VH-VL binders against Laminin subunit gamma-3 (Lamc3). Designs and how they scored, part 10

Target 1, 177 residues: Laminin subunit gamma-3 (Lamc3), of Mus musculus (Mouse) (q9r0b6r508to684)
Amino acid sequence: HIRSDFRHGAGGWQIRSMGVSKRPLQWSQSGLLLGLRGGEELSAPKKFLGDQRLSYGQPVILTLQVPPGGSPPPIQLRLEGAGLALSLRPSSLPSPQDTRQPRRVQLQFLLQETSEEAESPLPTFHFQRLLSNLTALSIWTSGQGPGHSGQVLLCEVQLTSAWPQRELAPPASWVET
Short names: E, the ipSAE of ESMFold2; O, the ipSAE of ESMFold2 at other seeds; V2, 0.75 times the mean of E and O plus 0.25 times the DockQ between their complexes.

## First folded at step 4 (VH-VL)

Design a09a (from a09 with heavy chain S31D; framework fv_adalimumab_6cr1; at its last look DockQ between E and O 0.03; V2 from the best seeds 0.00; counts 0 for: pae O 13.7 > 2, placed apart)
Fold by ESMFold2 at other seeds, look of step 4:
Structure a09a (fold): chain C 177 residues (1-177), chain A 122 residues (1-122), chain B 107 residues (1-107)
Amino acid sequence: as target 1 above (177 residues)
Amino acid sequence: EVQLVESGGGLVQPGRSLRLSCAASGFTFSDYAMHWVRQAPGKGLEWVSAISWNSGYIDYADSVEGRFTISRDNAKNSLYLQMNSLRAEDTAVYYCARHPRYSSGWTYFDYWGQGTLVTVSS
Amino acid sequence: DIQMTQSPSSLSASVGDRVTITCRASQGISNYLAWYQQKPGKAPKLLIYDASTLQSGVPSRFSGSGSGTDFTLTISSLQPEDVATYYCQQYNSYPLTFGQGTKVEIK
């Protein structure tokens, strides 16, 4: 798995925006501030990029901290690679929950054609071609989110991969002559 | 086949208004930021305005700020430019231009419409 | 604003000639530069982006080079259909700005 948990900084994540000066990320031990301005994206550092074909069919998992009475904002995961681009919607959503305490919720983005926002998702060849040389992974958000009394934080990003099981060592051999 | 078709240009007097439209087809319009770029007759190109895919980010060149309004209707695959208080220096061919799908910042334009002429005189 | 200066303003060359157009930025723009071709009465067409990357469908006789402030568009073997005005554009920062154009003709 490839992970950013933000315990020691912004982990190389940056804000990208069309046509505006880069604004500073706000970071705390609790996470990154998720969007105050519409149309901005959080761009992932290099460790999430490159050949990520082992993540096909696996989720990207975002862990959010939602303030009391709030809900996760609209979020898309945007990918660029091999000259292609696509946007994904969450493949799983938490049920609405109303609590007096800040709570953690997870959004999962399955890296499969079924998660694409397009009316006609890209063919499997194109999706896997994109993952063979991923050049950008970005989190788009609509901004302030539903939690108007507080801020939604991004606490963790995990890119899941299919890892082969480690092969067991051969048993000791017996030698006879 | 990607297609961008501008309309709404014409001859108008200074101080009047025009609304330009750009009809998009052959791509998922709602995934793309869009721009207006103009070219005065016999002159070079000037960027005019930009709008993000969801209209959450909008910007203008200083020369048109406060007079022009960019907008879009994703359900109709259409981009608009409302041009108020027109001046002689606004005379140009106006192009709608597509922001590449892969780019989230300031960028080049991968597709252009054929343009519509706006003439502001007298 | 970043000023983009092209040279020459116009040129005339024979079919088969190598043609070189330069574009200079008033400050560093990394590789955030595009080249466009505009034929008379037509819209601009993207040729090159990121200073040196050829747009799909553009003939391989076109190439771009440079970084920082000095950029070059090269046509390795001029063809009759290359008669056009060529523009550079920076996208390093707001506002987006274009060079004044270079008109290329066949002599």
Scores: ipSAE 0.000, ipTM 0.478, lowest interface PAE 13.7, mean pLDDT 80
Fold by ESMFold2, look of step 4:
Structure a09a (fold): chain C 177 residues (1-177), chain A 122 residues (1-122), chain B 107 residues (1-107)
Amino acid sequence: as target 1 above (177 residues)
Amino acid sequence: EVQLVESGGGLVQPGRSLRLSCAASGFTFSDYAMHWVRQAPGKGLEWVSAISWNSGYIDYADSVEGRFTISRDNAKNSLYLQMNSLRAEDTAVYYCARHPRYSSGWTYFDYWGQGTLVTVSS
Amino acid sequence: DIQMTQSPSSLSASVGDRVTITCRASQGISNYLAWYQQKPGKAPKLLIYDASTLQSGVPSRFSGSGSGTDFTLTISSLQPEDVATYYCQQYNSYPLTFGQGTKVEIK
């Protein structure tokens, strides 16, 4: 698994613009402020990039903190690689919570053709080709301008891999026969 | 039973000010973001403004920004719209509308008041 | 801003007819679309949200479909009480925007 949790900083994430100068990423102890302007994206550091074919069919998981009385914003995940580009919609509906406090919700983006925001998704070998040399993984929201109706924090990003975490060594236990 | 009741509409001359109120009952008002939506006579609907439950997030349509101010008083279960520098094109029925607590996008409106008519004419 | 265009602008149909109203967004809005009914002299009433989910208390003759840019509201069997103007509304991005409305009449 590859993870950014933002408790100690921006974790190498950057705001990237198409044809405009970068502005500073806004960080707090609760996460990154997800207040993107038009033409901006929140781009992932190099640890999320490269050959990510083991993540095909696995989710990218975003953990958001949503203001009281609010909802998760519309978010898309953009992937670029091997000269290809695509956008993904969330694959799961977040669980509702009945609270006056800020709450955390998770959005999952399954890395396969069923999650593409397109009327005609790419064939499977094209999706896998993109993942073989991932050059950008970015977060987009439809929010624009200097402010939104809510302030949403990005608390964690996890890229799930089919390769499990290294197993712990079993306890030493000999049965002498 | 959720109820939203607007008041404060009337006939007013251009350049003058008017303050609308919306009284809420039948739900915990302080848990909900609220909006104003208007409808010119014989025309469609236009979103005007939004305010979060704690007034920490406020937004306006471009056509009213700088002239209108949304506010709320959670102790009085009331939403307000202060409308300054009124123009003839602000003539409309003004609705207060409730923002659902949980939504998969930004928002639609699950409850509306009956509206209050504002007429701006010389 | 996302422009919402409804078609037709008005229609007349007989009681019992199937009625179809379309709504097109100027850019993709996923399934973040609601439909409202406004009867003459009344406030709008939510019928459908998330493109196809029927609001509680709405008769089952109403249904919604579509995603992306093209959406449809269907009334399977028009009733006299369905005389109203119908609006779509996107909530993919601010400013929130509505279609111009479709007026439904009995002929």
Scores: ipSAE 0.005, ipTM 0.532, lowest interface PAE 12.3, mean pLDDT 80
ESMFold2 (binder alone), look of step 4: mean pLDDT 93; pTM 0.944

Design a09b (from a09a with light chain N92D Y94W; framework fv_adalimumab_6cr1; at its last look DockQ between E and O 0.55; V2 from the best seeds 0.00; counts 0 for: pae E 12.1 > 2)
Fold by ESMFold2, look of step 4:
Structure a09b (fold): chain C 177 residues (1-177), chain A 122 residues (1-122), chain B 107 residues (1-107)
Amino acid sequence: as target 1 above (177 residues)
Amino acid sequence: EVQLVESGGGLVQPGRSLRLSCAASGFTFSDYAMHWVRQAPGKGLEWVSAISWNSGYIDYADSVEGRFTISRDNAKNSLYLQMNSLRAEDTAVYYCARHPRYSSGWTYFDYWGQGTLVTVSS
Amino acid sequence: DIQMTQSPSSLSASVGDRVTITCRASQGISNYLAWYQQKPGKAPKLLIYDASTLQSGVPSRFSGSGSGTDFTLTISSLQPEDVATYYCQQYDSWPLTFGQGTKVEIK
């Protein structure tokens, strides 16, 4: 797995925007503050890029912390690679949780054609081709919520790989307590 | 049984103020985020404002931001909307609406009050 | 803002007819869509959320389907008490927006 957990910094993630001055990401011990303005994307560092074909058919998982009374914002995952670009919507809904408390919500973006936002005239096998040389992975949101609530935190980004588990023997701690 | 009862509507002149109330019963009001939604006469529905269970998060539609203030008093099981600088286009039936306690996204509304009419006319 | 367009604006049907109302979003909204029924002079009532999940206490003749941009509310056998205006609402993006409504009447 390739992971950013943000406990000690922005992990190489940057705000990208057309024609607008870059501004610093706001970071806390609980995660990266999502305060994206119109036209902005949160761009992933190099470790998420390159040849990611082993992630085909696997999810990218975003873990968010949503403040009390709030909701997760709508999010698209945008990919560029091998001269192609596409956008993904979440592949499954998060389970409902109590809105009275801060809560962690996971959004999954399956790296497969079924997750693409819209039918697009891309070449055959385009998704696999894109993942063979991924040049950008970014997070975009269409809304920040009006008013005083804008403190959704990005706590973790995980790119899942289909590689087999390296450790096969169960540890002693697997016994029932 | 869940009940939401709005009050405080009436006829007011443009530029004036009005305060709406919503009395809640039949559920633990302090567990729920609440919203105001309005419906102009003969028209569809428009979301107006939201407030979290503890008032820590508050949102407004662009059309009312800076003029309207949502608030709540959990001890009185009451939701409020202070409407300042009223305009003719604010004429509507105003509903208080309950945000479901458990949500996976933004929100729909599982219970609505019967509404209170606000008419802004000279 | 996501525009929600309902079709038709109104319809008349006989008791027992299958009635279909369409709601189209101006961009993909996954399954974050609710349907409401509003009878004359009354508040809206939630029928369906998450595109296809029936709210508790709603008759099973109501059903919802669709995802992405195209959604349908179906009344399998129209009853006299179903005379109302029906609204769709998206909750994928801020601000929350509603369709303009579809008025259903008995012939």
Scores: ipSAE 0.005, ipTM 0.541, lowest interface PAE 12.1, mean pLDDT 80
Fold by ESMFold2 at other seeds, look of step 4:
Structure a09b (fold): chain C 177 residues (1-177), chain A 122 residues (1-122), chain B 107 residues (1-107)
Amino acid sequence: as target 1 above (177 residues)
Amino acid sequence: EVQLVESGGGLVQPGRSLRLSCAASGFTFSDYAMHWVRQAPGKGLEWVSAISWNSGYIDYADSVEGRFTISRDNAKNSLYLQMNSLRAEDTAVYYCARHPRYSSGWTYFDYWGQGTLVTVSS
Amino acid sequence: DIQMTQSPSSLSASVGDRVTITCRASQGISNYLAWYQQKPGKAPKLLIYDASTLQSGVPSRFSGSGSGTDFTLTISSLQPEDVATYYCQQYDSWPLTFGQGTKVEIK
């Protein structure tokens, strides 16, 4: 698994924007402040990029901390690679939790075609081709929502692999098809 | 039995003010975020404003920001909407609505009041 | 803003009929959709949240399905007390938006 937990800094994550406003990324021992403005994205460091084909069909897991009375913002996971770009929605809703208390919320983004934001006319096997050379992984949120004043924290990002970072040694029949 | 009762609606001229109240009973009001939602006559529903259980988070729809003020008094189990600089397009039934105690995302509303009619006309 | 379009605008059906109301979002909203019932002169009442989860105390003849952009509310056997206007609401993206409503009547 590839992971960022932000205990010692921003972990190489950066705000990506075309705007003229300069804004420092805020972090704490509990995570990154996810108070993004319109047009901004959090961009992942190099360790999440490159050949990530072993993550096909596996989730990217975001762990958020939401303050009392708040809600997690809508989040898209945006991927670029091999000349393609995709946006993903969470694969399932998180379990309901008491909104009066601080809450840790996990969002899962299954890396397969069923999670794509909208049906797009893309080449066959496009998702797997994108993952063969992932050049960007970004988190985007809407710029407006109730109850958020930069207090939602991104506590962890995990990219899940089907095998522990080793080449699989499958039976000959499944590698030949 | 959860009850939400709005009051303070009426007929007012453009540019005037009204204050709406919502009296809550049958639940621990101070544990819940609350919202105002409005419905123009014969039209759909429109979200207006939200306030967290402790008033630490407050937000407004763009159409009312700067003119409306949401507040609450947890000792009186009451939610308020101060509506200033009223316009004809603010004419609607105003509902107070409860944010669910357990939620998985942005929100839906598990209990609503009966509404109070605000008519803005000359 | 995400536009929510309901179909039909109104319908009439007999007691015992299966009734289906559709709601279409202008972009994908995953499963973040609620359904409300509003009887004349009454407050809206939550029926379904997260597209398919039935609110406590709501009769089991109500069900919801769908994800992405296309959602349905189904009443498996229409009862006289189900005469109302039904609204869908998305909560995937801010601002929260509602469908225009579907009025259900008994023939």
Scores: ipSAE 0.006, ipTM 0.531, lowest interface PAE 11.4, mean pLDDT 80
ESMFold2 (binder alone), look of step 4: mean pLDDT 93; pTM 0.950

Design i05c (from i05 with heavy chain F103W; framework fv_ivicentamab_arm2; at its last look DockQ between E and O 0.03; V2 from the best seeds 0.00; counts 0 for: pae E 17.0 > 2, placed apart)
Fold by ESMFold2 at other seeds, look of step 4:
Structure i05c (fold): chain C 177 residues (1-177), chain A 120 residues (1-120), chain B 110 residues (1-110)
Amino acid sequence: as target 1 above (177 residues)
Amino acid sequence: EVQLVESGGGLVQPGGSLRLSCAASGFTVSSYYMNWVRQAPGKGLEWVSIISSGGSTDYASWAKGRFTISRDNSKNTLYLQMNSLRAEDTAVYYCARSGYRYWDSGMDVWGQGTLVTVSS
Amino acid sequence: AYDMTQSPSTLSASVGDRVTITCQASQSIGSWLAWYQQKPGKAPKLLIHKASSLESGVPSRFKGSGSGTEFTLTISSLQPDDFATYYCQQYNSYSPETYTFGGGTKVEIK
């Protein structure tokens, strides 16, 4: 699996924006502050990129820390690769828990066509093509807007792989079943 | 044409149970967030339950433990199992689709509703 | 808890009038607000999502605005088909408070 847990820094994650923004990324050992402005994205470091075809059909898992009385914000996972771009919505709802206490929430984004938020039709097998050369993986959210009273933190990002290695395995000499 | 059709409403005694169905056509229910929303006679809309494309579920606090949302992908149908019904549960129950493409788009497709009456 | 307060509860207007309906959230919901129209005996119809994005097939006389805690639906020139009840709805979260509806505004003919 490929993982950022933020215990030793922002892990190469960056705020990406097209506006006049030099806003610093807010980091702590508890996580990244998930308070993005409109037009901002939280962009993943290179270790999440490249040939990620072994992650097809597997989740990207975000672990959030939600303050008492708070809720996870709406989140999209955005992918770019091989000249294509698409957005994903969570494939699972947060676990129901007591909201009166601080809590951890996991969001899963399955890397498959059923998770897409695409605005336009895409070519056959576009998801596999995109994952063959992933050039961007980004988190978009509305942030916490005016009047927020608590912080939602991004505590961990995990990209799941079907295999321990991303390289193609040699053909097996003898296979049963 | 994208369409939702509810069924299974009717008269039930307090403490009884009903199972509502929502048949979908023109799209695959497992690709979308699907909702139940109710409306008591002469009152406003009240959200009841949701099932995500991945199968996770959530409920209004008053529905937890009494109502269960589910789906049958082979029949392209959404269900609401309602137990321990009370007079205050009397309402028209709608199923509604919220975005697969944009989960933040609100509820863009609604059924016609099915009436549930809880009365002795 | 994302309570939605909608006003007015009832509004009387004539064809051609400009109508304004207000919705206020108890906490910031960003732009994650939808507007619905409902006629008697019918299911609600989505008019606007994400506070200001008009759904396909909805007339341009409907306009949504606002962000954070205050939102407005405006009908610039009321038509006979616009006499209905209107609901706002927040969807800022995946928990039950994300789908809280306002109390509704009934738009009636004078």
Scores: ipSAE 0.000, ipTM 0.508, lowest interface PAE 13.7, mean pLDDT 79
Fold by ESMFold2, look of step 4:
Structure i05c (fold): chain C 177 residues (1-177), chain A 120 residues (1-120), chain B 110 residues (1-110)
Amino acid sequence: as target 1 above (177 residues)
Amino acid sequence: EVQLVESGGGLVQPGGSLRLSCAASGFTVSSYYMNWVRQAPGKGLEWVSIISSGGSTDYASWAKGRFTISRDNSKNTLYLQMNSLRAEDTAVYYCARSGYRYWDSGMDVWGQGTLVTVSS
Amino acid sequence: AYDMTQSPSTLSASVGDRVTITCQASQSIGSWLAWYQQKPGKAPKLLIHKASSLESGVPSRFKGSGSGTEFTLTISSLQPDDFATYYCQQYNSYSPETYTFGGGTKVEIK
């Protein structure tokens, strides 16, 4: 699997504004400040890119630090590869909470056709072709900006490998039946 | 209010170069998949190139190495640089917007096209 | 799914006629098909996406149907403004390079 935990810097992550100059990230030992302006995305470094077909059917996991009284913002994960692009919403959302303490929350984005907002299922070969040469993996948010409650930090990003050496998934188990 | 306007077409000799522009209004070019499509006189439509919202590009096999799609977000403009032009590249060239979600819609906004003529 | 066969290539019709145009894919393309109208000297206009979803501002006399390998565009009562060339286009391809248009159907005055 591939991880960024941000203990030693921004890990090669960058703010991207559709071909304009990159704004500096704010970083701490607890994570990156997830304070994106309109039109900005947080782009992953090269280690997350390339041939990622072994992650098909597996989650991308974001770990967030949510301040007291705050909530995770709406987040989409954008993928581009092999001339294709798509956006994913989280496969599950945290239960509603109103806590007085800082907390960590995980969002999972399943790299599979069933986690997309399409009226018709996307053919499996489109998603797997995209992952064969992933050229961008980006985090985009909506409804977050100055004046919202608290600062949300991105503490970890993990791209999960499909096949650990001990256990190999059967070929058919990663496609829709 | 949503509009695309191509420009930059004209007469060029074989082996020459030409740059087409496509000015967009009423939407942000970088939020959509943008295409070039051509149509030779009396012929059907032929896809040329695409640029994704994230800036990834792809081309028809016959265009690779000769044509380059690009955009300038500050001018909200799409471009097609055409090099090493041949007589068979004579066509009306359209820019066209695909839907935000590439798989959910066709090309919903088209320009009026610009004619490229390649002849001696 | 990479080859689109559109028929007929030319169709003669009168105002008021019901017109049917077919588009066949060599492999299943699900519902990932669009229909365009093009008038002489003008850019194509998107009529239908996702096989049957009518674009905003397109008259209800246009209907798309089909899934898998066979698709139909129907004009329930042909109007003078409908004499044009119609193209289908699949967009389910593994590569954007395989955005494939049908050969077109010219609808002419009988």
Scores: ipSAE 0.000, ipTM 0.446, lowest interface PAE 17.0, mean pLDDT 77
ESMFold2 (binder alone), look of step 4: mean pLDDT 90; pTM 0.932

Design i05d (from i05c with heavy chain Y100S; framework fv_ivicentamab_arm2; at its last look DockQ between E and O 0.04; V2 from the best seeds 0.00; counts 0 for: pae E 8.0 > 2, placed apart)
Fold by ESMFold2 at other seeds, look of step 4:
Structure i05d (fold): chain C 177 residues (1-177), chain A 120 residues (1-120), chain B 110 residues (1-110)
Amino acid sequence: as target 1 above (177 residues)
Amino acid sequence: EVQLVESGGGLVQPGGSLRLSCAASGFTVSSYYMNWVRQAPGKGLEWVSIISSGGSTDYASWAKGRFTISRDNSKNTLYLQMNSLRAEDTAVYYCARSGSRYWDSGMDVWGQGTLVTVSS
Amino acid sequence: AYDMTQSPSTLSASVGDRVTITCQASQSIGSWLAWYQQKPGKAPKLLIHKASSLESGVPSRFKGSGSGTEFTLTISSLQPDDFATYYCQQYNSYSPETYTFGGGTKVEIK
């Protein structure tokens, strides 16, 4: 897996505005403050880039900390690579039981073509091509920080990778009986 | 032709249950965010529940524990199981699509609605 | 937590009038706001998403504007087909509190 947890700094993440980083992001031991302005993205460091084909069919996982009484904002994961560009919404929703307490929630972004690509269908294998030379991975959100109800932090970003030796593990459909 | 058609509404006693269905055509429900929205007679619109493309669910606070959203991908159909019904649940129930994991918009496709009446 | 306050609740207007409907969010929702039109006995119809993006097939006399906490739907020259109820809706979060509709604005013939 490739991870940023922000415990000891911004982990090489930068605010990107029209391709130029010029505004410092706010971070703490608890994470990066989400509060991007229009036209801004939170861009990943180089360790997330390059040949990431082992992440095909796997999620990018964001871990957020939501303050009491707050809600996570809409978030998009934006990818560029091999002449392709995509923006993804999460495939999962947070399901907190009690919003009166601070909580961590995870959002997952599956790096695989869906069975039906709506108004902008992707050609077959374009995720694999994009991941063969990933040149940008960015987080976009609509949110300014909330007023007095607290602010949402990005606590961890994980790019999940599959194991390279699948032939040594039993397939899920292979049974003994 | 993108279309949603609700069914399963009717008259039910307080404390009873109903299961609403929403049949989709022209798109696959599992590729989209799907919602239930209700409208009491003479009143405004009220969001009820959502199911994400990945199958995660959420509910309005007043519906949590009583209503369950689900889908059957083999039938391309969204459901709302409604239990412990009360008079204030009387409304027209709409299903609505609110975008895919690649783009979003408001609720761009709506069904015609199905009426649920809860009375003794 | 994102209450939506829509005003006015009712307005009377004549064909050709410029009408303005406002929607206030209790907290910033960025541009994640939609406008719907609903006629009696029919489902709502999406007019505008992302505060200002006009849906395909919606007449250009409809205009959405605003960001943050204050949003406006304007009809530049009211037509007979525009007498309906209009709703705003925010979708800034995946929590139930953020999928709130405004109370509606009924546009009636003067």
Scores: ipSAE 0.082, ipTM 0.656, lowest interface PAE 5.6, mean pLDDT 79
Fold by ESMFold2, look of step 4:
Structure i05d (fold): chain C 177 residues (1-177), chain A 120 residues (1-120), chain B 110 residues (1-110)
Amino acid sequence: as target 1 above (177 residues)
Amino acid sequence: EVQLVESGGGLVQPGGSLRLSCAASGFTVSSYYMNWVRQAPGKGLEWVSIISSGGSTDYASWAKGRFTISRDNSKNTLYLQMNSLRAEDTAVYYCARSGSRYWDSGMDVWGQGTLVTVSS
Amino acid sequence: AYDMTQSPSTLSASVGDRVTITCQASQSIGSWLAWYQQKPGKAPKLLIHKASSLESGVPSRFKGSGSGTEFTLTISSLQPDDFATYYCQQYNSYSPETYTFGGGTKVEIK
């Protein structure tokens, strides 16, 4: 799988805005500060792009750190490729949780037609065709405005592949057997 | 020794242009977020512009369209191009480094500043 | 806009006094706040980043606290070297401006 964890940099992620100069991202060792202005999207680096058909039916997983008293912002995952564009909603709604403590939350975006926010008919096999030449993967969010009490960090982004990859060595716990 | 040294300040007429330079030593400019900050005589600090380690830029709203931050990584130097200067741009201009490769610290290294006076 | 309101504007104090300076943000900035000290004719010096983290070499009499919208800088026992102007600064990326400084607090000898 393909992952950005932001512990050593912004990982090639950039703010994207139509026809406007990009402004700098704010990031720290704890993650990328998820603070987008209107008209902005957070754009993924090239390692997430190209031929990603092996991720069809698999999730894109966002790991967020939410401050006490806060909640995950509304977000969409936006994809462009092969002359197509589409938006995905999270695969499930957040459940009520104890918010008195800082917490990590995962949002999953299943790369499948069931996650789309499409209202019009789309071409046959459109999702798989889009993934054959993915040219953009972006995060859009609305939130963190005057009514939000805290700062949300994007701690990891993971693009899951259907084919398990062999490791050069077993996980650390396995190696010690 | 980590240092920032500004140059290029002076007297200019209203409507004129001026290019400020900030030479860095003891660290690599492209590894940090770099800033320009100004201070009018007898007044407080005012942020002007930032350039990230990746080359993204941002500006105070009053500076957009008139000022341009840039850098030359081969010379380890930060620049501020100031155009259409006005009397209210009269200030000491500082360059400053954000304290790490992260944008999670304040500005930990400052130059001594260079004075820009806009007057006829 | 994420305005930073700093108070008081001036403060008269004696060596040994406990000094408290307040900085308020118009909207939550989390912990993305720095404090600076500036003496006449010199560049500012970073004292505290991320609201409460002391910079290396800064005396322990300086303490930053707060989160969200209200922040304080406390000098527990004022020393002769501490007569200066102090600025807070937000660097929250939700702000329309990348950085915003407070108006400053001049700490003067009484």
Scores: ipSAE 0.028, ipTM 0.647, lowest interface PAE 8.0, mean pLDDT 82
ESMFold2 (binder alone), look of step 4: mean pLDDT 90; pTM 0.932

